# VH-VL binders against Large ribosomal subunit protein eL28 (rpl28): the designs that were tried, part 5

Target 1, 132 residues: Large ribosomal subunit protein eL28 (rpl28), of Dictyostelium discoideum (Social amoeba) (q9gs21)
Amino acid sequence: MSQDLVWSIIKKNNAFLKSSHGLTLSAEPGNLRNKNSLKYSGLARRTTIDVAAVNGKVVVSSKIVKKAAFPAQSKKTTTFSTVNTRKTARFVKTLATQYAPELRAAALGRLHRVQSALRSAKKAAARKAKKN

## First folded at step 17 (VH-VL)

Design T65 (from T56 with light chain S31L)
Fold by OpenDDE, last read:
Structure T65 (fold): chain C 132 residues (1-132), chain A 120 residues (1-120), chain B 107 residues (1-107)
Amino acid sequence: as target 1 above (132 residues)
Amino acid sequence: EVQLVESGGGLVKPGGSLRLSCAASGFTFSNAWMHWVRQAPGKGLEWVGHIKSKTDGGTTEYAAPVKGRFTISRDDSKNTLYLQMNSLKTEDTAVYYCARDDWGFAMDYWGQGTLVTVSS
Amino acid sequence: SYELTQPLSVSVALGQTARITCSGDNIGKYLVHWYQQKPGQAPVLVIYDNSKRPSGIPERFSGSNSGNTATLTISRAQAGDEADYYCQVWDYSYDYVFGGGTKLTVL
């Protein structure tokens, strides 16, 4: 099934849609900007990139539909510590450039937000620990 | 100064096993991704596999020709990288290098290598 | 599998400029790294991320990458530059890939 066809089916009706201030947003995995659009749809796109914080680490996941010769969809997950920001950024940038150039900016943007959040959380935890 | 020193190479029969070691010094080993790369006599460089840092999950990846037969591991307390080679084949004959990946997806420092010869 | 193709050999006169190519499908989308290997020695990283030089590598070494071809350029070739040179990339699907290597002869 083509991504366009899938999108036509799910764009108005899926479990991840959220309405906010007259806008329809999406909380679906793989949606790097939380926008309800085919471009950012983690559900409809053949190639997806997701960046998330899990247990204090950066987790990058991707779904790539391999060329006609390899119809198997492969989902791969890669984890990074917050210490290795350079490697993480390089990884995301490289992945996007190789398989989803149109998502490069969004993926890097998400990465920065995730990393920032993780740093903030770490600082907050450290402050709490000092008070106790 | 960054140093990598491979050891454990030698002669082994087909179907045999061998364990290589790479002793690292001069950098924080525990933070480094480490690779094994091999080179058959008179041939080019071939990536064998890598292991990430523990902080990055400590996961491993392998080249298709060695997958299921080779295992990469590390002991950060000893600053040592390992390559366990099982079910060795003649085509596994090569100089095996350990290399550090500090920049991301490149090997910036290499050991001098250790020779593994698989022959009947 | 992703493949990188290099010429088997390149010759350069002393003091002249050598160019070693590395070809791959849309290699311009990749970060290309280059290694120098002299006989009986371990490889040495000479260029990373297409055009960056590690510390200690002479400015005579430069790299470029566009389209389907990456190029290692060695200006003012010296006798000591005679070696095998390998390009390398990382692909998300195919992991780490080396070119076949190029023997550079300095005449």
Scores: ipSAE 0.816, ipTM 0.918, lowest interface PAE 0.6, mean pLDDT 93
Fold by OpenDDE, fold request of step 21:
Structure T65 (fold): chain C 132 residues (1-132), chain A 120 residues (1-120), chain B 107 residues (1-107)
Amino acid sequence: as target 1 above (132 residues)
Amino acid sequence: EVQLVESGGGLVKPGGSLRLSCAASGFTFSNAWMHWVRQAPGKGLEWVGHIKSKTDGGTTEYAAPVKGRFTISRDDSKNTLYLQMNSLKTEDTAVYYCARDDWGFAMDYWGQGTLVTVSS
Amino acid sequence: SYELTQPLSVSVALGQTARITCSGDNIGKYLVHWYQQKPGQAPVLVIYDNSKRPSGIPERFSGSNSGNTATLTISRAQAGDEADYYCQVWDYSYDYVFGGGTKLTVL
């Protein structure tokens, strides 16, 4: 099924749609900007990149669908520690550049936000531990 | 200075086993992704496999020709990368290089290699 | 498997510009890396991400990638540039892929 067809079906009605202050947002996995659009849809797009924080680590999930010349679509998940910030950024950059250039900025932006959140959480946990 | 030194190469019969080592220095080995790349005599470079850092999950990937026969591992306490080669074939004859991946899916430093010869 | 094709050999006169090509299906979407290997030595990374130079690599080394062809350009060729050159990419499905290599001769 084409991504356009899928989008036509789900754009107005899916489990991840949220209404906030007159705006329709999406909380779907793989939506790097939380925008209800085909460009950022993790459900409709054939190629997706997602960056999330899981158990204190950065998790990059990718679904890559290759054209006829490159058979087989695969979904892969790669986990990174916060100690390898450069490598993680390189990984995300490479994925986006090669398979979804239009998502490059969004993916890197999400990565930075995730990394920042993880650092903040770690600091908060450390502070709490010292108080107890 | 980054240094990689391979060892363990030698002559082995088909069906035999050999274990290669790569001693790393001059960088934080535990954070590095490491590769094995081989080169048959007079031929080009061929990727063998890689291992991620432990912090990144320590997972491995292998080229199709060696999958199921070769195993990559690492001992971060010794700054050493390993390549266990089982069920060796004549076509496995090559200089085997260890290489660091610090440039994003590119090998920025290479060892001088160790020769493995598989012959009856 | 994804394949990269390089010419077997390229010749360049001393002081002139050498161009080594690496061809692949839609290679322009990939980030291409280049390695130099002199006889009896280990490979050395000379270009990464299509056009970036590692520290210590002279500015006379440059790279480009578009369409179905990536190109390593060596300006002001020196005798010491005589070597084998390999292109390489990472593919999501096929992992790491090297070209067949090109022997550069400096005349």
Scores: ipSAE 0.598, ipTM 0.878, lowest interface PAE 1.2, mean pLDDT 91
Fold by OpenDDE, fold request of step 21:
Structure T65 (fold): chain C 132 residues (1-132), chain A 120 residues (1-120), chain B 107 residues (1-107)
Amino acid sequence: as target 1 above (132 residues)
Amino acid sequence: EVQLVESGGGLVKPGGSLRLSCAASGFTFSNAWMHWVRQAPGKGLEWVGHIKSKTDGGTTEYAAPVKGRFTISRDDSKNTLYLQMNSLKTEDTAVYYCARDDWGFAMDYWGQGTLVTVSS
Amino acid sequence: SYELTQPLSVSVALGQTARITCSGDNIGKYLVHWYQQKPGQAPVLVIYDNSKRPSGIPERFSGSNSGNTATLTISRAQAGDEADYYCQVWDYSYDYVFGGGTKLTVL
């Protein structure tokens, strides 16, 4: 099934759609900008990249379809500490460039937001620990 | 100065086992990704596998020819990288190098290697 | 698997420019690294990220990568440059891949 066909079916009706201030957003896994569009759809796209915070670390996951005829969905997950920001950025940039160049900017943007959030959380935790 | 010194190579029979060590110095070993690369006599370089830092999850990846037979591990308290080789084959005969990956996806420092010979 | 192809050998006259190629499908999308290996020695990184030089590597070593071909260029070739040269990339699906190596002879 083509990604266009899948999108035509799910674009108006899926479990991840959220309405906010007249805009339709999506909370689906793999949607790097939370936009309800084919470009950012984690459900409809053949190739997806996701960047998330899990247990204080950066987790990058991807689904890559190599051959249309072999839907063998290989999902790979890679974990990084926030300590080595350069390596993580290089990883995401390289992955996107190799398999989804159209998602490069969105993936790097998400990475930056995730890293920022993790740093903030760490600082907040440290402050709480000092007060106790 | 960054230094990597491999040891543990030698002669082993097919089906046998061998454990290689790589002693690291001159850098913060615990933060580094480490690789094993091998070179058969008169042949090119072949990636064997790598291990990430503990902070990056300490995960390992292996080349297809050695997957299931070789295991990479590390002892950060000893600044030592290991390669456990089981079910050795004649095709595993090679000089085995340990290498550091500091910049990401390249090996910037290499040891001098240790020779492993698998022969009947 | 992703494959990198190098010529088996390249010859260069002393003081001239040597060019060693590394070919791969859309290799321009990758970061290519180059290693020098002299007989009986360990490999040495001479170029990383297509065109960057590690500290201690002379400026006469340069690299480029576009389309389907990466190139290591050695200007003003010296006798000491005689060695095997390997290109290498990292692929998300196939991990670390080396080329077959090129023997550079300085005449």
Scores: ipSAE 0.822, ipTM 0.920, lowest interface PAE 0.6, mean pLDDT 93
Fold by ESMFold2, last read:
Structure T65 (fold): chain C 132 residues (1-132), chain A 120 residues (1-120), chain B 107 residues (1-107)
Amino acid sequence: as target 1 above (132 residues)
Amino acid sequence: EVQLVESGGGLVKPGGSLRLSCAASGFTFSNAWMHWVRQAPGKGLEWVGHIKSKTDGGTTEYAAPVKGRFTISRDDSKNTLYLQMNSLKTEDTAVYYCARDDWGFAMDYWGQGTLVTVSS
Amino acid sequence: SYELTQPLSVSVALGQTARITCSGDNIGKYLVHWYQQKPGQAPVLVIYDNSKRPSGIPERFSGSNSGNTATLTISRAQAGDEADYYCQVWDYSYDYVFGGGTKLTVL
């Protein structure tokens, strides 16, 4: 089954996945307490972990903010197929544990929801392919 | 049982090239992320690089000392991991191990290693 | 780069408890893994994620990680525990980092 077909079905059936694609999580304490001030706005200096469905695959994106003299922050992304859910969960768990422990539960919960939606979309695409 | 068997080590002059192989069995190789780790004689372990499964994008990462000189590849039809080493230096002399990722940035199974000696 | 420091050598009497340390700046934030390497053999994973044992590793192997020190503990040391031991972490910036290794001698 084509990844374009799977992605098309996901877009049609899963508004939540589309919404979660743009969401970010922060590990900076107090940043979400009062978002109306610059101190709590989460300007580009927060650590983020995002989990989304992109083109029928799980994409984990991260940006790690260091407090030492580390040079510029860099965004890294890792793409996973849907077939090895344990591997993806271990990757997200390790990343969050080491760099954003406050986000660990949320990131793993989002991963579970994304993986479930992709499994459902894959099954639906397979049914349509058999009828064709 | 998981088994990893490296081969292709030997003596090579500085500036030369060598290709290592790692034959895998006892698991679904095509789903695994795989590593190369080296150990200079009498020294500690040093990570060389890794490759993800093709279904997870097939991307590679390398340690700084080898980036641009070493290339990791895989042939899932042969259950084989490869390390192409170019522009070899005497400091590349080591036993080279292949290892399987445990899905959490550790290496749960290792091969026996193959010795590469870079000397004039 | 991130550095992990281990003592070069540790001795333990047969049947006693050995402790092998791995020191690093704020290593307590990392998930630390430990490998055993016997002479002429490949490394074997004995502890992962600070304190978890892979299948086949006896309960007398345990691990802890807090502050600047991770520790591999081997209770009731046996002659067969004589080996080199390496700690390892993964870091977002520096990838895979191993300690220098510790030779455990059982007396």
Scores: ipSAE 0.570, ipTM 0.809, lowest interface PAE 1.3, mean pLDDT 83
Fold by ESMFold2, fold request of step 21:
Structure T65 (fold): chain C 132 residues (1-132), chain A 120 residues (1-120), chain B 107 residues (1-107)
Amino acid sequence: as target 1 above (132 residues)
Amino acid sequence: EVQLVESGGGLVKPGGSLRLSCAASGFTFSNAWMHWVRQAPGKGLEWVGHIKSKTDGGTTEYAAPVKGRFTISRDDSKNTLYLQMNSLKTEDTAVYYCARDDWGFAMDYWGQGTLVTVSS
Amino acid sequence: SYELTQPLSVSVALGQTARITCSGDNIGKYLVHWYQQKPGQAPVLVIYDNSKRPSGIPERFSGSNSGNTATLTISRAQAGDEADYYCQVWDYSYDYVFGGGTKLTVL
């Protein structure tokens, strides 16, 4: 688990705990991270892709190292509804193909895990609401 | 039938402001990402910016020449997309098109455009 | 920013095959879309995702993309194909980028 990954989880969990239903990120450390651990690091001058659940939605975050004379990392974040699974997969696939093709399979696998966790959390919340 | 109708174009002096509207029908507007694309007379297409659906965060992105001067907004209750243009320059003279982006990377339906002329 | 280059014009004889190119650094890693614009009209999407055709677009329109070049191909060119054609990609860093456009003339 990289320092930047731990940092990202801590920041998102803090905001999540204040404003959401207790949804866990459901990202399992280990297998995904072991296969691509350095590629997911948020250290300076490395291209990274992160896919997480934040406030019940899928959030794709990346840092892209540009080739300008004074290259700077450009962090971008994009949010998707859970119903937009095709559009989200298309976005992650396209981003990885353009900027980090070696991360594509891992990023799509993480996306599938996050989407599955969000579907499970919504089902659990719906069952709890009906019991109330 | 998908329909997009732009309005609000006209003649404006440099430094002035203008607000464009795009009335949408024939699809679920609230689920769509929406774009503004412009075309100067006799010139090619230039992306101006977009706004995502509110369910996908409702955020905007702009092309560099218009950042800080143009603002894209939407009113889902009226099925209407807006472009607020401030600090207009002569190079902003163009036909402005409203376009739908339902797959998230291409524009599958376009309006017929509204002409904005910035001239003294 | 990311640049797409198209020839300014292409001529094709009636009934022959036209090819319109869109060049960009490593464009084969992108999904390329093509729009047709007739004079005084709005653009119409004719090819998306490099090679897919929207409903209502004749099969005479096809597309390919590899390396540094994407190509729109119009077989059996008709007078009604005379128009401006634009390529477009989405880039994660630079968003939506259009080529400069190509005027197709059917002779």
Scores: ipSAE 0.495, ipTM 0.772, lowest interface PAE 2.1, mean pLDDT 82

Design T65 (from T56 with light chain S31L)
Fold by ESMFold2, last read:
Structure T65 (fold): chain C 132 residues (1-132), chain A 120 residues (1-120), chain B 107 residues (1-107)
Amino acid sequence: as target 1 above (132 residues)
Amino acid sequence: EVQLVESGGGLVKPGGSLRLSCAASGFTFSNAWMHWVRQAPGKGLEWVGHIKSKTDGGTTEYAAPVKGRFTISRDDSKNTLYLQMNSLKTEDTAVYYCARDDWGFAMDYWGQGTLVTVSS
Amino acid sequence: SYELTQPLSVSVALGQTARITCSGDNIGKYLVHWYQQKPGQAPVLVIYDNSKRPSGIPERFSGSNSGNTATLTISRAQAGDEADYYCQVWDYSYDYVFGGGTKLTVL
């Protein structure tokens, strides 16, 4: 029960922080602040799925807690081109379904927000370049 | 029509090398994640490894028994997947299939396979 | 390593329902895929994501997955269903894992 409550709080706060910072940081060079968000998520003792914009690409990272007393909790990171939106969604959906079904809707929603932010940032950059 | 055609199989001595090819057609190969899967005669299917599309980083993963000996590569200009097999062992004897990933960790199209025999 | 166990063989009478099991520790958490392989041929995906059919696969093929067992069900078995069947999952630690295969014989 207590782990389920902690997970809900971490998921909610983690999702809010990442979606807000992902939108802002995806438009700026030097995405060092995204590393801080990933480090914070990595401190949770439950499965996490992070979706962020890093250097104009979608980065999906995960930390999987193995059943029982397994101590190893390695992170894996997969980078996607923004043009492969269906591919990225398939991957995130599959990963969440198998390892964190309670996060599936939130992870897919965050993916959509990150992809939208990347498209918006690219349009804004193109508008600025044309104006100059 | 999706088509995958493997070639390059044959007889090789233990410790030798062999390069397999998989010619792809009927889909945009440059977007695909591709697999090698093998099947020893009379045995079951065993995953060998995969390669992601270059737009998704072009990274490879390998099954433990072949890691360090096998290398998967791709040439998108020729729509061809490759498997370089070095330091071959008799337990590497199998039919080798190439397969396309459905981006959900299933393999939706397979080639007909090419036989590799490793024996003295 | 994560292991998937299948019976070596299953028999079914023509027109009856065949059930092929794939056992693994908490396999119910995985998305299970099934392949059909006829003699001398390449495998064909018949079920993915536990219960979905690719286009061209007849509705006679269905799948389920819960607890420690995934099951491929072939209703109204036909002679052409005689083949080897493999289950497969993807695991975060061990990547792609196939079951040992089951020979389906249609009597």
Scores: ipSAE 0.513, ipTM 0.771, lowest interface PAE 1.5, mean pLDDT 81
Fold by ESMFold2, fold request of step 21:
Structure T65 (fold): chain C 132 residues (1-132), chain A 120 residues (1-120), chain B 107 residues (1-107)
Amino acid sequence: as target 1 above (132 residues)
Amino acid sequence: EVQLVESGGGLVKPGGSLRLSCAASGFTFSNAWMHWVRQAPGKGLEWVGHIKSKTDGGTTEYAAPVKGRFTISRDDSKNTLYLQMNSLKTEDTAVYYCARDDWGFAMDYWGQGTLVTVSS
Amino acid sequence: SYELTQPLSVSVALGQTARITCSGDNIGKYLVHWYQQKPGQAPVLVIYDNSKRPSGIPERFSGSNSGNTATLTISRAQAGDEADYYCQVWDYSYDYVFGGGTKLTVL
């Protein structure tokens, strides 16, 4: 149920993020918009996970709520090469299992789509460079 | 087969500096994440920090007791991991191990360690 | 910081089953790894991801993890199993955490 809702929101955001990035990937992390993600909204005390393409690499960002006594949540960001798919998948799976198990399937699905988009963009850029 | 050989340990005074090396062979060093783990005499294992492969961003993370004093670096052309230790304290006295992590956020191969003694 | 607690020592009779515990708050949400360290030697990974064995580790080594306790089980204990054993997790916020270690004595 909640996983299905998150999955639907992530699918919409995935299509939006690919359109926003095109073949030129930005340095900024892709964000789930407040309108498109109930779990990724601006709620200060909820754990969130985002997976985006930044400068040809996979960037995993999260806000983690570990203790009720710590109201401020800092964003933590980790970067992976596109060729290290096993390490990246283990990282996302482990993070979600520890802090947001309800997001695990959705976060892994988004990771696969981001990795696929990066492979497609890399192949397109290589073909264009050979013609020049 | 996989081998990790630490060197550079010795006796230093508090406030001093020391650089450790870990020579790696038997695997593609440039693709691996590498760790330093220490063990005070008669005590348990304590994680010191790690460095990711260059392709995964080459970034470092450190345990709180050493952050700001220790620096991990790597030279992929020499298959060597380094630990620069500055502002050493007596609490830093330990055998320092290097270890490989290539899949599980666990350390699947370890060196035999090098002893660092910090005393006045 | 996240804490893992192990008993200081465990004894087992030759040929019997040893169980070494690693306790932590909600450790069941973690992937627990176990290392064996014999005197004068480097640690060796014997169990990863709670229950998986690296190549070369005999099937008599097994592991489990649920609730607040992870357990390393050594069936048919041999004299050569006498060593210190450490549990370890990776935590997204606190990175790599080791237990304090357990000395296994084979009687």
Scores: ipSAE 0.473, ipTM 0.761, lowest interface PAE 2.1, mean pLDDT 82
Fold by ESMFold2, fold request of step 21:
Structure T65 (fold): chain C 132 residues (1-132), chain A 120 residues (1-120), chain B 107 residues (1-107)
Amino acid sequence: as target 1 above (132 residues)
Amino acid sequence: EVQLVESGGGLVKPGGSLRLSCAASGFTFSNAWMHWVRQAPGKGLEWVGHIKSKTDGGTTEYAAPVKGRFTISRDDSKNTLYLQMNSLKTEDTAVYYCARDDWGFAMDYWGQGTLVTVSS
Amino acid sequence: SYELTQPLSVSVALGQTARITCSGDNIGKYLVHWYQQKPGQAPVLVIYDNSKRPSGIPERFSGSNSGNTATLTISRAQAGDEADYYCQVWDYSYDYVFGGGTKLTVL
């Protein structure tokens, strides 16, 4: 099935997906992982990487903070087809390695979970379509 | 084997237009991100722009000197990458290469290039 | 934009080790790629991700990257290694940036 078909089914069942199993991996403004580290504190703008499913595709969003004293930069986003899973992983790996190495493992782990959720939604949509 | 063959270069006057083609074979072109890179005679390599696969949104990015004048497009049914160059300047004189992205922001295969000369 | 600086030329005796540098502000954070270009030919990728070799590139080619300098190293230089060499990075703000190139001469 095409990614547009998968997203169409997700949109029709939006409330269900939020409450059951999901593809609701919303883009959040902040840290993919937050523990006791003060390097994630809110006193200065932080580099962020987020990975989400949007319209049946993988969307990688990032903000890069060049200097702590500068105002926050706008988000940049890149969209990937689920067919290109190795390319998406290489993109996320390069971005994290170069700009937020402390987030690399978390960003790649979230990518894996998003990709798995999209595969599961595609299989579920295919079963519903065959049911008639 | 992977092959990239550029064509369409030639002599044009300043302010003129030219369209370059890059014929691809030996790989799944429709899944590839593709680049244009240029090299002025006796000078180094300069990135011109790229286009993502249509499955990844088909979006383009351009280097500042060519933004607004050059347009990258692709025809996946013909395995062909295009560079439309408008409002050409003498500074655009170069050999133009097409190149394939290696899935990681390097360019693993290049064509032999086509020469564009912009002069009165 | 982000700038990468390479020496204009480097000479090496046959059988000796050549080192070609690529300098940039905090280049050590980037994944650096290297290309070889022989006269009249297209560039060929010889090192990617700082230190990895594509298939078909001899082990004599190696790379390193730390601080403000990335280095392409060619051990046991051969006449066929005579070429121009370019470093390249991808940058979030400026996309693809090439160094100015280094002409390697094998004596």
Scores: ipSAE 0.523, ipTM 0.787, lowest interface PAE 1.5, mean pLDDT 82
Fold by OpenDDE, last read:
Structure T65 (fold): chain C 132 residues (1-132), chain A 120 residues (1-120), chain B 107 residues (1-107)
Amino acid sequence: as target 1 above (132 residues)
Amino acid sequence: EVQLVESGGGLVKPGGSLRLSCAASGFTFSNAWMHWVRQAPGKGLEWVGHIKSKTDGGTTEYAAPVKGRFTISRDDSKNTLYLQMNSLKTEDTAVYYCARDDWGFAMDYWGQGTLVTVSS
Amino acid sequence: SYELTQPLSVSVALGQTARITCSGDNIGKYLVHWYQQKPGQAPVLVIYDNSKRPSGIPERFSGSNSGNTATLTISRAQAGDEADYYCQVWDYSYDYVFGGGTKLTVL
């Protein structure tokens, strides 16, 4: 099934749609900008990149269709420490450039936000620990 | 100075097992991604596999020819990288190098290698 | 699998410029690294990220990557440059891939 066909089916009705201040957003996995569009759809696209915080680490996930004839979708996850910012950025940049150049900016943007959030959380935890 | 020293190579029969070690010094080993690369006599370089740092999840990846037979591990307390080779085949005969990946997806330092010969 | 193709051998006269190519499908999308290996020695990284030189590598060594071909250029070739040269990339799906190697002869 083509990504266009899938999009036509799910664009108006899926479990991840959120309405906020007159805007329709998406919380679907693989949606790097939380926009309800084919470009950023983690569900409809054949190739997706996702960056998330899991257990205090950065996790990069990707779905890549290797051959059109073989539906075997390989999902791969890679984990990085929050301290390895350069390596993580390099990884995401390289991945996007190789398989989804149109998502490069969005993926790097998400990475930056995730890393910032993790750093903030760590600082907050440290402050709390000092007060106790 | 960065130094990598491989050991454990030798002669083994087909179907046998061998464990290689790589002793690292001169850098923070625990933060480094480490690789094994091999070179058959008179042939080119062939990537065997890698192990990430513990902080990056400590995950491993292997080349298709060795997948299921070889295992890469590390002991950060000893600054040592390991390659456990099981079910060895004649085509596994090669000089095995350990290498550091500090630049990201490139090997910037290499050991001198250790020879593994698989023969009847 | 992703494959890198190198010429088996390249010859260069002393003091001249050698060019070693590495071809791959859309290799321009990759970061190409180059290694020098002299007989009986371990490989040495001479170029990383297409065109960057590690510390200690002479400026005579340069690299480029565009389209389907990466190139290692060795200007003012010296006798000591005689070696095997390997290109290498990382692919998300296929991991680390080496070229077949090129033997450089300095005449």
Scores: ipSAE 0.824, ipTM 0.920, lowest interface PAE 0.6, mean pLDDT 93

